# Designs tried in a protein design chat: VH-VL binders against IMP cyclohydrolase (purO). Part 31

Target 1, 198 residues: IMP cyclohydrolase (purO), of Methanopyrus kandleri (q8tz52)
Amino acid sequence: MYVGRFLLAGKLEDGTPIAVYGVCSRSFSDRRIEVREGAAFVVPEDPSYITENPYVTYTCARIVDEFLVLTNGAQTDPIADKLESGVPPREALVSVTFAMDYEHDEYNTPRISLITDGETFWLGRVAPEEVYFRVMKPKDGEGYLLSVYGEYAEVPSKPNMTLDREDPLECDPVPSFEHYVCSVIARHDGGRWSLEAR
Short names: E, the ipSAE of ESMFold2; O, the ipSAE of OpenDDE; V2, 0.75 times the mean of E and O plus 0.25 times the DockQ between their complexes.

## First folded at step 23 (VH-VL; framework fv_flanvotumab)

Design q2 (from n5 with light chain R30K N93D; at its last look DockQ between E and O 0.58; V2 from the best seeds 0.00; counts 0 for: pae E 5.7 > 2)
Fold by ESMFold2, look of step 23:
Structure q2 (fold): chain C 198 residues (1-198), chain A 122 residues (1-122), chain B 108 residues (1-108)
Amino acid sequence: as target 1 above (198 residues)
Amino acid sequence: QVQLVQSGSELKKPGASVKISCKASGYTFTRYYMNWVRQAPGQGLESMGWINTYIGKPTYAQGFTGRFVFSMDTSVSTAYLQISSLKAEDTAIYYCARYKGNYWETEWFDPWGQGTLVTVSS
Amino acid sequence: EIVLTQSPATLSLSPGERATLSCRASQSVKSYLAWYQQKPGQAPRLLIYDASNRATGIPARFSGSGSGTDFTLTISSLEPEDFAVYYCQQYSDYPPYTFGQGTKLEIK
């Protein structure tokens, strides 16, 4: 199945909060995710080509105190900036993504965004036909999958996957995703978020 | 009007070189990759590869590494194909074609340039 | 590599007749298939994308169908300008995308 870029949010069976931002793309972008202290970036595979174009190079993850922000684009930094200024997660998510709207590219690509403190997850999708935001508190083993395209292209009203593997990328249906490029996995352990690039 | 306009036909001797231009108009040049397609006389369409127009990085299809060079000049929204050490079998029409899509999805070709005939003869 | 095989190689028909052109992929390309028309001395022109959607400005007599490995381009009532070469192209893999070898539609 082709889903494009996707977010995965929830808790592993042992109760560990996790979140994933993954990139599947039919484009020519030779891309990877680079993790630096408290942040992750989608960048060209060859770092000599890093640019300011937000569709080529962008922040996809930022840690702000207890919060993790994961998104598919340029909204990551403004959301994180709102959180740094003390704006509550719901307001930060909604105000930034509603103002930025969907990507006005050839396909009017939806923006997908996540904020979490490890217990509460705020998930949003802004698309040409609808905007939808949901707050959830996953139980152990519950996963919420949201993608740009395909059958997961709407914010789920209930868990739609089981996080029954230690590696969230091995949990169904993720192994069936086509044109996988790269991802960042966030884990909440000991009251702290950590980021791992794949 | 989204348009690709190519440079005119070329008549060359073996061993020479040629540089074909493809000027884009009616859209943002750096938002879409540019492909090159070869069509030898009486033959079908053959993808040669593409150039990432934001950073100028070319990617070549198998069989087109070596004598073929893709380049661009973003200040004039123009892509280039250079063929060095021309051989008789390089005689063909060369098309530029824009990949429809965005940086995340590339699809079919739309539009195409009008084609540039390169004839290599002794 | 995904190989596209078009059949027939040449199709001889008269104006007003129905044309059916076939494209078979060596493995599933789902619906990631386009059709192009190329008239003599002209660049190819996009007709159909994603197996069945007409491109902007393409007359309703052109239609595409199929999924997976078997695809069909149908021209319901041929007009004189429809006599050309037709190519299918898959874009289910990463570039470079592959083309079929073409079907020549000629006047009988």
Scores: ipSAE 0.095, ipTM 0.650, lowest interface PAE 5.7, mean pLDDT 89
Fold by OpenDDE, look of step 23:
Structure q2 (fold): chain C 198 residues (1-198), chain A 122 residues (1-122), chain B 108 residues (1-108)
Amino acid sequence: as target 1 above (198 residues)
Amino acid sequence: QVQLVQSGSELKKPGASVKISCKASGYTFTRYYMNWVRQAPGQGLESMGWINTYIGKPTYAQGFTGRFVFSMDTSVSTAYLQISSLKAEDTAIYYCARYKGNYWETEWFDPWGQGTLVTVSS
Amino acid sequence: EIVLTQSPATLSLSPGERATLSCRASQSVKSYLAWYQQKPGQAPRLLIYDASNRATGIPARFSGSGSGTDFTLTISSLEPEDFAVYYCQQYSDYPPYTFGQGTKLEIK
């Protein structure tokens, strides 16, 4: 099933907190993620397509002190900014994601957002038919998948993931990442988040 | 209401050039790619390619490189198709069509322009 | 490149009859298939998207089904205005998206 964009969050078997933002696209597979200065950006592989269009290029990850922010669009920076100003994660996530609402494009594209400090994970999805926010404290080896579309968009009965491998994308069961393009993997190590483009 | 209105029929001699316009209304022109489709007399639909209306970058399908040029004018929400060195086999109806979706994802074509007949004859 | 093959090339039926049009893909396109109707002298118009969803304003007598490689457009009871050429289009892969060669639905 096509998921569009997805968030994977949880802890590896060894207790390492991880979070992943992934991009799937049927029409625009020429995307990559660049990591710089504590942030990750979805950009076209062809530099000539780099524009201010938020659907083409956007911030998908921000590290703010102990927090990691992952989202599928324009809500990334506002959420991060609230965190920087001292707004609690739950409030930052809910207020921004809810206020910005789903994207009023032809697809009414849902917004998915994640904040985590490595112990607590705040997830949310705003869609036309459903608004969902959840606080989680995953156990070792436990993960959660949230997507814009598909079975992982369903709440509350989405399946838990097992994160027993070094590579978070090798979670069990393996999601159907149809038209997979790229992802950024965030790992919490030594009290700090690191970003890796994949 | 979302609409695409194309320029009128053209009659050209071989070797000449033609420029077809497609004016968009009812939506943000730069938000959706514009496609061009060719239909020769009595034949099916052929995708010619599309133009990125945000930055003006064209992409041409196989068989439609060289003599075919996609362009646009955002100030008037209009896409253009220019065909140079016209041949008899270029005789066809040319359609502009908007991608349904956005720059996030593109899918089916909706809506379509009414089409522009280009006749190339000696 | 994904090739779509429509069948039959021509379908001759009478008003009130049921029409069944086929579109087969050379490889799976999942449910990313659209159907268009083109009447003589007119531009194509969208009928069905995502294999089975009727576009806005499309009568209920039109229905789409299928997934993967085999798709069907059904007109439960033909109206006089339904006689036209029908095209399928896949949008599973990177553009440009390909069309079937069309099925001409003509009056018997």
Scores: ipSAE 0.025, ipTM 0.642, lowest interface PAE 4.7, mean pLDDT 89
ESMFold2 (binder alone), look of step 23: mean pLDDT 89; pTM 0.892

Design q3 (from n5 with light chain N93D; at its last look DockQ between E and O 0.02; V2 from the best seeds 0.00; counts 0 for: pae E 19.6 > 2, placed apart)
Fold by OpenDDE, look of step 23:
Structure q3 (fold): chain C 198 residues (1-198), chain A 122 residues (1-122), chain B 108 residues (1-108)
Amino acid sequence: as target 1 above (198 residues)
Amino acid sequence: QVQLVQSGSELKKPGASVKISCKASGYTFTRYYMNWVRQAPGQGLESMGWINTYIGKPTYAQGFTGRFVFSMDTSVSTAYLQISSLKAEDTAIYYCARYKGNYWETEWFDPWGQGTLVTVSS
Amino acid sequence: EIVLTQSPATLSLSPGERATLSCRASQSVRSYLAWYQQKPGQAPRLLIYDASNRATGIPARFSGSGSGTDFTLTISSLEPEDFAVYYCQQYSDYPPYTFGQGTKLEIK
């Protein structure tokens, strides 16, 4: 299925908190995720195509102390900045994502945002027809998938994934991500988040 | 050899219910969604919707809500279509067809079940 | 909703002849179009996917072309077993994925 962008969040069977941001694209497959300095960036594979276009190059992950921020666009840094300034996660997530609204591009691309401290997950989606925010505390093995498009475009009220594998991508409930491009996987270990580009 | 095998023809009276089965084999059942397609006599193909075989979530196309229920049993790799309060216009061949996606699927249907004829007649 | 219109409704040809079937979309479906063959009393069978890719086991005489709104299924030299109804389907738009009304390829 084509989801555009997706967030996966929850806990592995062993209790390890995880979060994934994934990129699918029908039009731009030459993207990769670069991890550096506690952040992850979606960038063109060819550095010569790096642009300031926030749809092409953007921060998709930020680690702020105990928090992990994952989003599908320009809201990543503002959310992270609020966290750094001491704004509570819920407020940071809602205020920024809501204020920035869905992308007013030709697709009216919804914004999806996630903050987590490993125990609590704040998830939200802002679309033209719906705004939704949730707070979740997944149990071991429970996962939540939120996407820009597709059947997972609704913020889940219940876990919709089973995370019984070490690789979060292998725990995907979907048969496949159509036009899959890249992802970043965040794992919480020893009280610290780590990022891995895939 | 991937294949879908559906249950046999049904003859029902108006108001009755029918449950069609579609058994999958040759692949992991939960790795592909199952779509249902209706074909009235002498007519074309009409998509009814699908079921997410991993989580059991059905999605119904417009016109196929209410009396139509998609379900599944992963233990036997089988998808089901139940039609209640049958009407004469429900007379058709019903197909199950495999595909990978969901709402925003970018794949085709393959393979198809052999079809199940449901005849609703007084 | 994307509407697919197939033409002609009926195509009468003889074995050995070339068949050209058209499928037009009301709006662009890019290359997300499939062709199916349905013989009498049988389920549809996938012939072409993504507009031009031949499915596994499909004879080389079948080919698909087109993008956007206009698509063509070509059978270079008809075999007796090719006489059937052919459907196009788009999987670009929001579900349900629509089918064309079909083209009946019959023996002249």
Scores: ipSAE 0.005, ipTM 0.525, lowest interface PAE 11.5, mean pLDDT 88
Fold by ESMFold2, look of step 23:
Structure q3 (fold): chain C 198 residues (1-198), chain A 122 residues (1-122), chain B 108 residues (1-108)
Amino acid sequence: as target 1 above (198 residues)
Amino acid sequence: QVQLVQSGSELKKPGASVKISCKASGYTFTRYYMNWVRQAPGQGLESMGWINTYIGKPTYAQGFTGRFVFSMDTSVSTAYLQISSLKAEDTAIYYCARYKGNYWETEWFDPWGQGTLVTVSS
Amino acid sequence: EIVLTQSPATLSLSPGERATLSCRASQSVRSYLAWYQQKPGQAPRLLIYDASNRATGIPARFSGSGSGTDFTLTISSLEPEDFAVYYCQQYSDYPPYTFGQGTKLEIK
């Protein structure tokens, strides 16, 4: 199935909080994710093109103290900036993403966003047809999958996947995603987030 | 390491005032409401209300809208409970407790301060 | 206001036994219910939040269940350190948030 960009959030069976931002794309398949100093960036495979198309180069993850911000676009940095200023996660998520609206590109691309401290997960989707935000507190093994397109293009009201593998990318339905390009995996141990590019 | 540290026990006469402090550390003070809870000798826990630490607005439970004042100082991440015109019935342990509440979310309390005993005696 | 009624008031058991503590709400609190443990001279300690979620660092022998008006805290095999007073608390609506009267779990 084709889902475009996606967010996966929850807890592994051992209780480890995790989050994933993944890129599936028919248009920008020559991209990778680069992790640097508590942040992750979607960048061109060839670094000589990094300044030629700003719509393809963006921050997809930032760690702010105990919080992780994970999004599919330019909203990552403003959300993180509000968190740094002491704005509560719910307000940071809603105010930034509602003001930025969906991407006004030729596809009217929805914005998907996550904030989490490892205990509480704030998830949002802003699309032409609807705007939806939800807070979740996953139990061990519960996963929440949200995508730009396809079957998972709605903020779930209950767990919609099981995190029964140590590698969250191996948990159904992720292996069935078409046009997979790259992802970043965040893990929360000891009150700290760490990022791994895939 | 999320921690709430309260000021020490107080011995007061009827009619006096007391101001209890609750200093927060290990988290961003303005992101979470601060609750105050009373426990009179031999009795259970009573929620007195809370303060919205983002805007500084107190909300008082019924029965606590008069002589009880919640305040804060964000520059030192500290919440305060002031009790005026102390009565013998105010003898109790007073706890502060954090919750992830704001106007739209209600939560449980974690962590709690260690408690401050206020004794009002003639 | 919502009234939480805990039962029994006192529960006398031995180490190794199972403890079952009840909390009944006068109207639905959905799943917005927490359980606390309080030992003499100490602040309450969070055990369970949102009816069934164990707080960080709480041993697996503690479990919570229920929704709506009927809630249960279970300690599957009592340890000597578990003898204390237990409170339920609801946080489903604006004020006042309320506590149950407590159940004292004492060694037999």
Scores: ipSAE 0.000, ipTM 0.412, lowest interface PAE 19.6, mean pLDDT 86
ESMFold2 (binder alone), look of step 23: mean pLDDT 89; pTM 0.892

Design q4 (from n5 with heavy chain K57R, light chain R30K; at its last look DockQ between E and O 0.06; V2 from the best seeds 0.00; counts 0 for: pae O 11.6 > 2, placed apart)
Fold by OpenDDE, look of step 23:
Structure q4 (fold): chain C 198 residues (1-198), chain A 122 residues (1-122), chain B 108 residues (1-108)
Amino acid sequence: as target 1 above (198 residues)
Amino acid sequence: QVQLVQSGSELKKPGASVKISCKASGYTFTRYYMNWVRQAPGQGLESMGWINTYIGRPTYAQGFTGRFVFSMDTSVSTAYLQISSLKAEDTAIYYCARYKGNYWETEWFDPWGQGTLVTVSS
Amino acid sequence: EIVLTQSPATLSLSPGERATLSCRASQSVKSYLAWYQQKPGQAPRLLIYDASNRATGIPARFSGSGSGTDFTLTISSLEPEDFAVYYCQQYSNYPPYTFGQGTKLEIK
């Protein structure tokens, strides 16, 4: 099933907190994720096509102290900024994602957002017909998947994903990421987040 | 070997109810939505709506609200279409068809059930 | 509502001939268009998806083209089993899913 964009979050079997932002696209497969300076960006494969269009080039990940922020659009930086200013994660996530609302593009693209400190995960989705926010404290090996479209966009969410593998994308059951393009994987180790582009 | 098998033909009187089944096999039932399509005799295809097989939420197309009910039983990978207060105009072949996506990301129908003829006659 | 108009309503050809079927949308559906074949007494069968992708098991003689509002299904050389009714369907993000009224391909 086509999901568009997705967030995967939870803890590996060994207790390592992880979070993934993934990009699937039927129309724009020429995208990659670049990691730099504690952030990740979705960018065109060809740098000459870099644009200020937030649907083409945008910040999808930011590390703010103990927090990791993952989103599918322009809400990433505002959420991160609130965190930097000392706003509590739940408030930062809800206030920004809700206020910015779903994208009023031709698809009315839902916004999905995630904040985590490695122990607590704040997750949310804002769509035209539904607003969903949840606080989770996953157990070891437990993961959650949220997507813009498809089966993981609906509430209630699917049963917990099993994260018993080192590769978070190899969760069980393995989602069908049709038109998969790229992803960034965040891992929490030694009290610090690290980002890896895939 | 992905396939949808529907229940057999039905002959009903006006005012009666009918429940058609569509059993899926060869794939994970809850990973694909199920669409229902009506085809009146000698007419084209008409989308009736779909059911989200993961959460059981039906969505009805315009003109198919009220007397039409989509349901499912995940334990047997089966979707159901119930039509109440049958009218002569309900005489048609009803198809179930698997499709990917939802309201925000829709896809084509594949495969189709073999169809169920419902005849409403006094 | 997006309306799909197929033309011609009926196409009479002989085996071996080339068939060209048209489907026009009242507004752009991008490439979210599928073609189905329906033989008498049978359920529709998917031929083409996303305007130009041939479904699994579909013979190479079937091809789809177009985007936006104008789409074409082409059968390069008709086989006897190709005589049927063909429907286009749009599945853009704007419900309801709509079908064209169909083109009947019959033997001349």
Scores: ipSAE 0.005, ipTM 0.523, lowest interface PAE 11.6, mean pLDDT 88
Fold by ESMFold2, look of step 23:
Structure q4 (fold): chain C 198 residues (1-198), chain A 122 residues (1-122), chain B 108 residues (1-108)
Amino acid sequence: as target 1 above (198 residues)
Amino acid sequence: QVQLVQSGSELKKPGASVKISCKASGYTFTRYYMNWVRQAPGQGLESMGWINTYIGRPTYAQGFTGRFVFSMDTSVSTAYLQISSLKAEDTAIYYCARYKGNYWETEWFDPWGQGTLVTVSS
Amino acid sequence: EIVLTQSPATLSLSPGERATLSCRASQSVKSYLAWYQQKPGQAPRLLIYDASNRATGIPARFSGSGSGTDFTLTISSLEPEDFAVYYCQQYSNYPPYTFGQGTKLEIK
């Protein structure tokens, strides 16, 4: 299945909160994710081609105190900035994602955004056909998958996958995703978030 | 009105160089890759590769890495194909074609330029 | 490398007849397949994209079908202007792009 970029949120069977931002692309694969202190960035695979193009280079993850922000685009930094200023997660997620709207490219690419403190997850999608935001508190082993395209291109109202593997990328249906490029995995490790690039 | 207009035909001797232009209009040049396709006389279509118009990075298909150079000038929305040290086997029609997609989705070519005939003979 | 094999190499038919052109991929390209028409002295023109969708301005007599490895272009009733060379192209593995070798549709 082709889903494009995707967010995965939930808890492993042992109760460990996790989140994933993954990149699938039919167009090209010359991107990777670079993790720095408390943040992750989609960047060109070859650093000699660093660019300001928001499709090629952008922040995809930021940790702000207890919060993790994970998105498919330029909205990551404004959301995180609002959290740093003391704006509550719901308002930060909704106001920024909605104001930036879907991408006005030829495909009207939806924006997908996640904030979590490890217990509460705020998930949203802004697309031409719908705007939908939902708060959830996953139980152990429950996963919520949201993608730009395909069968998971709607904010789920209930868990739509089981996190039955320690590696969330090995949990169905993720292994069936086509044109995988890179991802960042966030784990809530002893009261704080850690980031790992794949 | 999306259009690709190529420079005129060229008659060259072996060892010379040629530079073909492909002028784009009716769309934002930097949002779409520009592709080059060769068609030798009586033969099919052969992809030569493309240029990433956002950053100017060329990618060449196998067999096109030596004497073939893709370049561009964003200020005039124009892509270029330069062929150096021309050989008789370079005689062909060279097309530019817009990659009809974005950086997330692969798609077909639309539109095509009208083609530029390069003839290499002694 | 994905190889696209078109058959037949030449198809001789009369106006009003149905034409069926085949394109077979050496491995699955799913639905990422386009068909082009090239008339003498002209650039290729897109007919069908994503296996079955007609491009803007293409007459309804042109249709595409198939998925995976086997694809068909059908022209339900040939018009005089339909006698041309037809190419398939896959774009499932970016890059490289691969073209079939062409089918020449000629007047019998």
Scores: ipSAE 0.021, ipTM 0.563, lowest interface PAE 7.2, mean pLDDT 89
ESMFold2 (binder alone), look of step 23: mean pLDDT 90; pTM 0.898

Design q5 (from n5 with heavy chain K57R, light chain R30K N93D; at its last look DockQ between E and O 0.09; V2 from the best seeds 0.00; counts 0 for: pae O 12.2 > 2, placed apart)
Fold by OpenDDE, look of step 23:
Structure q5 (fold): chain C 198 residues (1-198), chain A 122 residues (1-122), chain B 108 residues (1-108)
Amino acid sequence: as target 1 above (198 residues)
Amino acid sequence: QVQLVQSGSELKKPGASVKISCKASGYTFTRYYMNWVRQAPGQGLESMGWINTYIGRPTYAQGFTGRFVFSMDTSVSTAYLQISSLKAEDTAIYYCARYKGNYWETEWFDPWGQGTLVTVSS
Amino acid sequence: EIVLTQSPATLSLSPGERATLSCRASQSVKSYLAWYQQKPGQAPRLLIYDASNRATGIPARFSGSGSGTDFTLTISSLEPEDFAVYYCQQYSDYPPYTFGQGTKLEIK
């Protein structure tokens, strides 16, 4: 299925907290994720096409102290900034994502956001027809998938994903990510988050 | 050797019910959703909807709500189509067909079951 | 809803001839179009996916082309077993995916 953008969050079988932001695109497949300075950015494959268009180039991940922020758009930095200023994760996530609303582009693209400290996961989705926020404390091997489009966008919850593999993208069941482009994988180890572009 | 095998032809009277089975083999049943397609005699193919074989959630196309029920049994890798309160207009061949996704599916149907003829006649 | 219109409704040709079948979409489906073959008394069989990709086991004489709204299925040299009904299907729009009304390829 086509999901557009997705968040995968939970804990590996060994208890390692993980989170993934993935990009699928039917129109713009020449994107990659660049990791630098505790953040990840969706950028064109060709640097010459870098633009200020938030749909093309944007921050998708930010590490703020013990927190990881993953989102599908312009809400990443505002959420991170609130965290830096001491705003509680739940408030930071809800206030920003809700206020910014879904994208008023031609697709009315929903916003999906995630904050996690490795133990608690705050997820949210804002779409034209619904607003959804949830707090989760996944067990070992338990994961959750939230997407902009597709069945993982539905509320209420779907069956949990099983994260029994080292590679978070190899969750069970393996989603059919049509038009998969790239992703960033965040892992929590030793009290610190690390980012890996895929 | 991925294949779908459907149950045999049915002859029913109006008002009766029928349940068609579609048994999958050669692949993981829960990794592919199952679509149902109707083909009236001498007519084209008409999508009825699908079932998410992982969570068991059916989705019905317009015109196929109410009397039509999709279900499944993962233990035997089988999807079912039940039609209640049968009408003469329900006379058709019903196919199951595999595809990967659901709401935002971007894949084709493959393979197809051999079809099940349902004849509704008084 | 995207409507697919196939033409002609019936195509009468002889073995060895070239067959050209058309499928037109009411709006762009990009390349998300499949072709199916249905022989009498049989289930449909996938021939082409993504407008131009031949499915596994499909003879080379079958080819698909097109994008957007206009698509073509071509059979370069008809074999006796090719006489059947052919359907196009789009999977660009929301499910359920729509089919064309079909083209019957019959022996002249």
Scores: ipSAE 0.000, ipTM 0.530, lowest interface PAE 12.2, mean pLDDT 88
Fold by ESMFold2, look of step 23:
Structure q5 (fold): chain C 198 residues (1-198), chain A 122 residues (1-122), chain B 108 residues (1-108)
Amino acid sequence: as target 1 above (198 residues)
Amino acid sequence: QVQLVQSGSELKKPGASVKISCKASGYTFTRYYMNWVRQAPGQGLESMGWINTYIGRPTYAQGFTGRFVFSMDTSVSTAYLQISSLKAEDTAIYYCARYKGNYWETEWFDPWGQGTLVTVSS
Amino acid sequence: EIVLTQSPATLSLSPGERATLSCRASQSVKSYLAWYQQKPGQAPRLLIYDASNRATGIPARFSGSGSGTDFTLTISSLEPEDFAVYYCQQYSDYPPYTFGQGTKLEIK
């Protein structure tokens, strides 16, 4: 199945909160995710090619105090900035993504966004046909998958996958995703978020 | 109005070089990759490869490495195809075509340049 | 590499007739297939994208169908300007993207 970019949120069976931002692309696989202290960035695989285009790199993850922000685009930093200013997660997510709307490119690309403190997850999708936000508190083993395209291109009302593997990328249906490129996995352990690029 | 305008026809001798230009207008040049397509006399369309206009990285189809160089100048929204050590078999019409795909998705070609005839004769 | 095979190589018909052109892929390209028309001395022109969607400004007599490996371009009633060469092109995967070898539609 082709889903494009996706977000996965939930808890492993042992209760560990996790979140994933993943990139599937039918275009060139010349991108990777680079993790730096408290943030993750999608960048060209070869950085020497970015000198003439300063807009190639975007933030896909930021950690702000107890919060993790994961998104598929330019909304990551404004959401994180709102959280730093003390705006509550629900309001930070909704106000930023509603104001930015979907990407007004030739594909009308939906924006998908997640905020979480490890217990509560705020998930949103802004698309030409709908604007939808949901708050959830996953139980152990429950996963919520949201993608740009395909079968999972709706904010789920109930868990729609089971996180029954220690590696969330090995949980169904993720192994069936076509054209996988890269991802960042966030785990909440010992009271803090950590980021791992894949 | 989205357009690709190519440089004029070239008549060359074997061993010479040629540089074909393809000037884009009506859209943001760096948001779409540029492709080069060869059509030998009486033959079909043959993809030569493309240039990633975001970062300037060329990719060449099989058989088009070595003598063929893709380049660009974003300040004038122009892509270039240079062919060195010209051979008689390089006689063809060379098209540039905008790749409708982006950094995430692949698509078709639209629009096409008008074509540049390169004739190589001894 | 994905190979596209077009048939017939040449199709001889009269104005007013229905033309059916085939493109077969060596492996599934799902719906990621485009059709182009090329008149003599002109650049190719996009007709159909994503197997069945007409490009802007293309007359309704042109239609595309198919998915997976077998695709068809249909011209319901030929007009004199429709006698040209037609190419299919796939874009399902990273390069090289390939074209079919073309079908020449000529006046009988």
Scores: ipSAE 0.012, ipTM 0.552, lowest interface PAE 8.8, mean pLDDT 88
ESMFold2 (binder alone), look of step 23: mean pLDDT 89; pTM 0.890

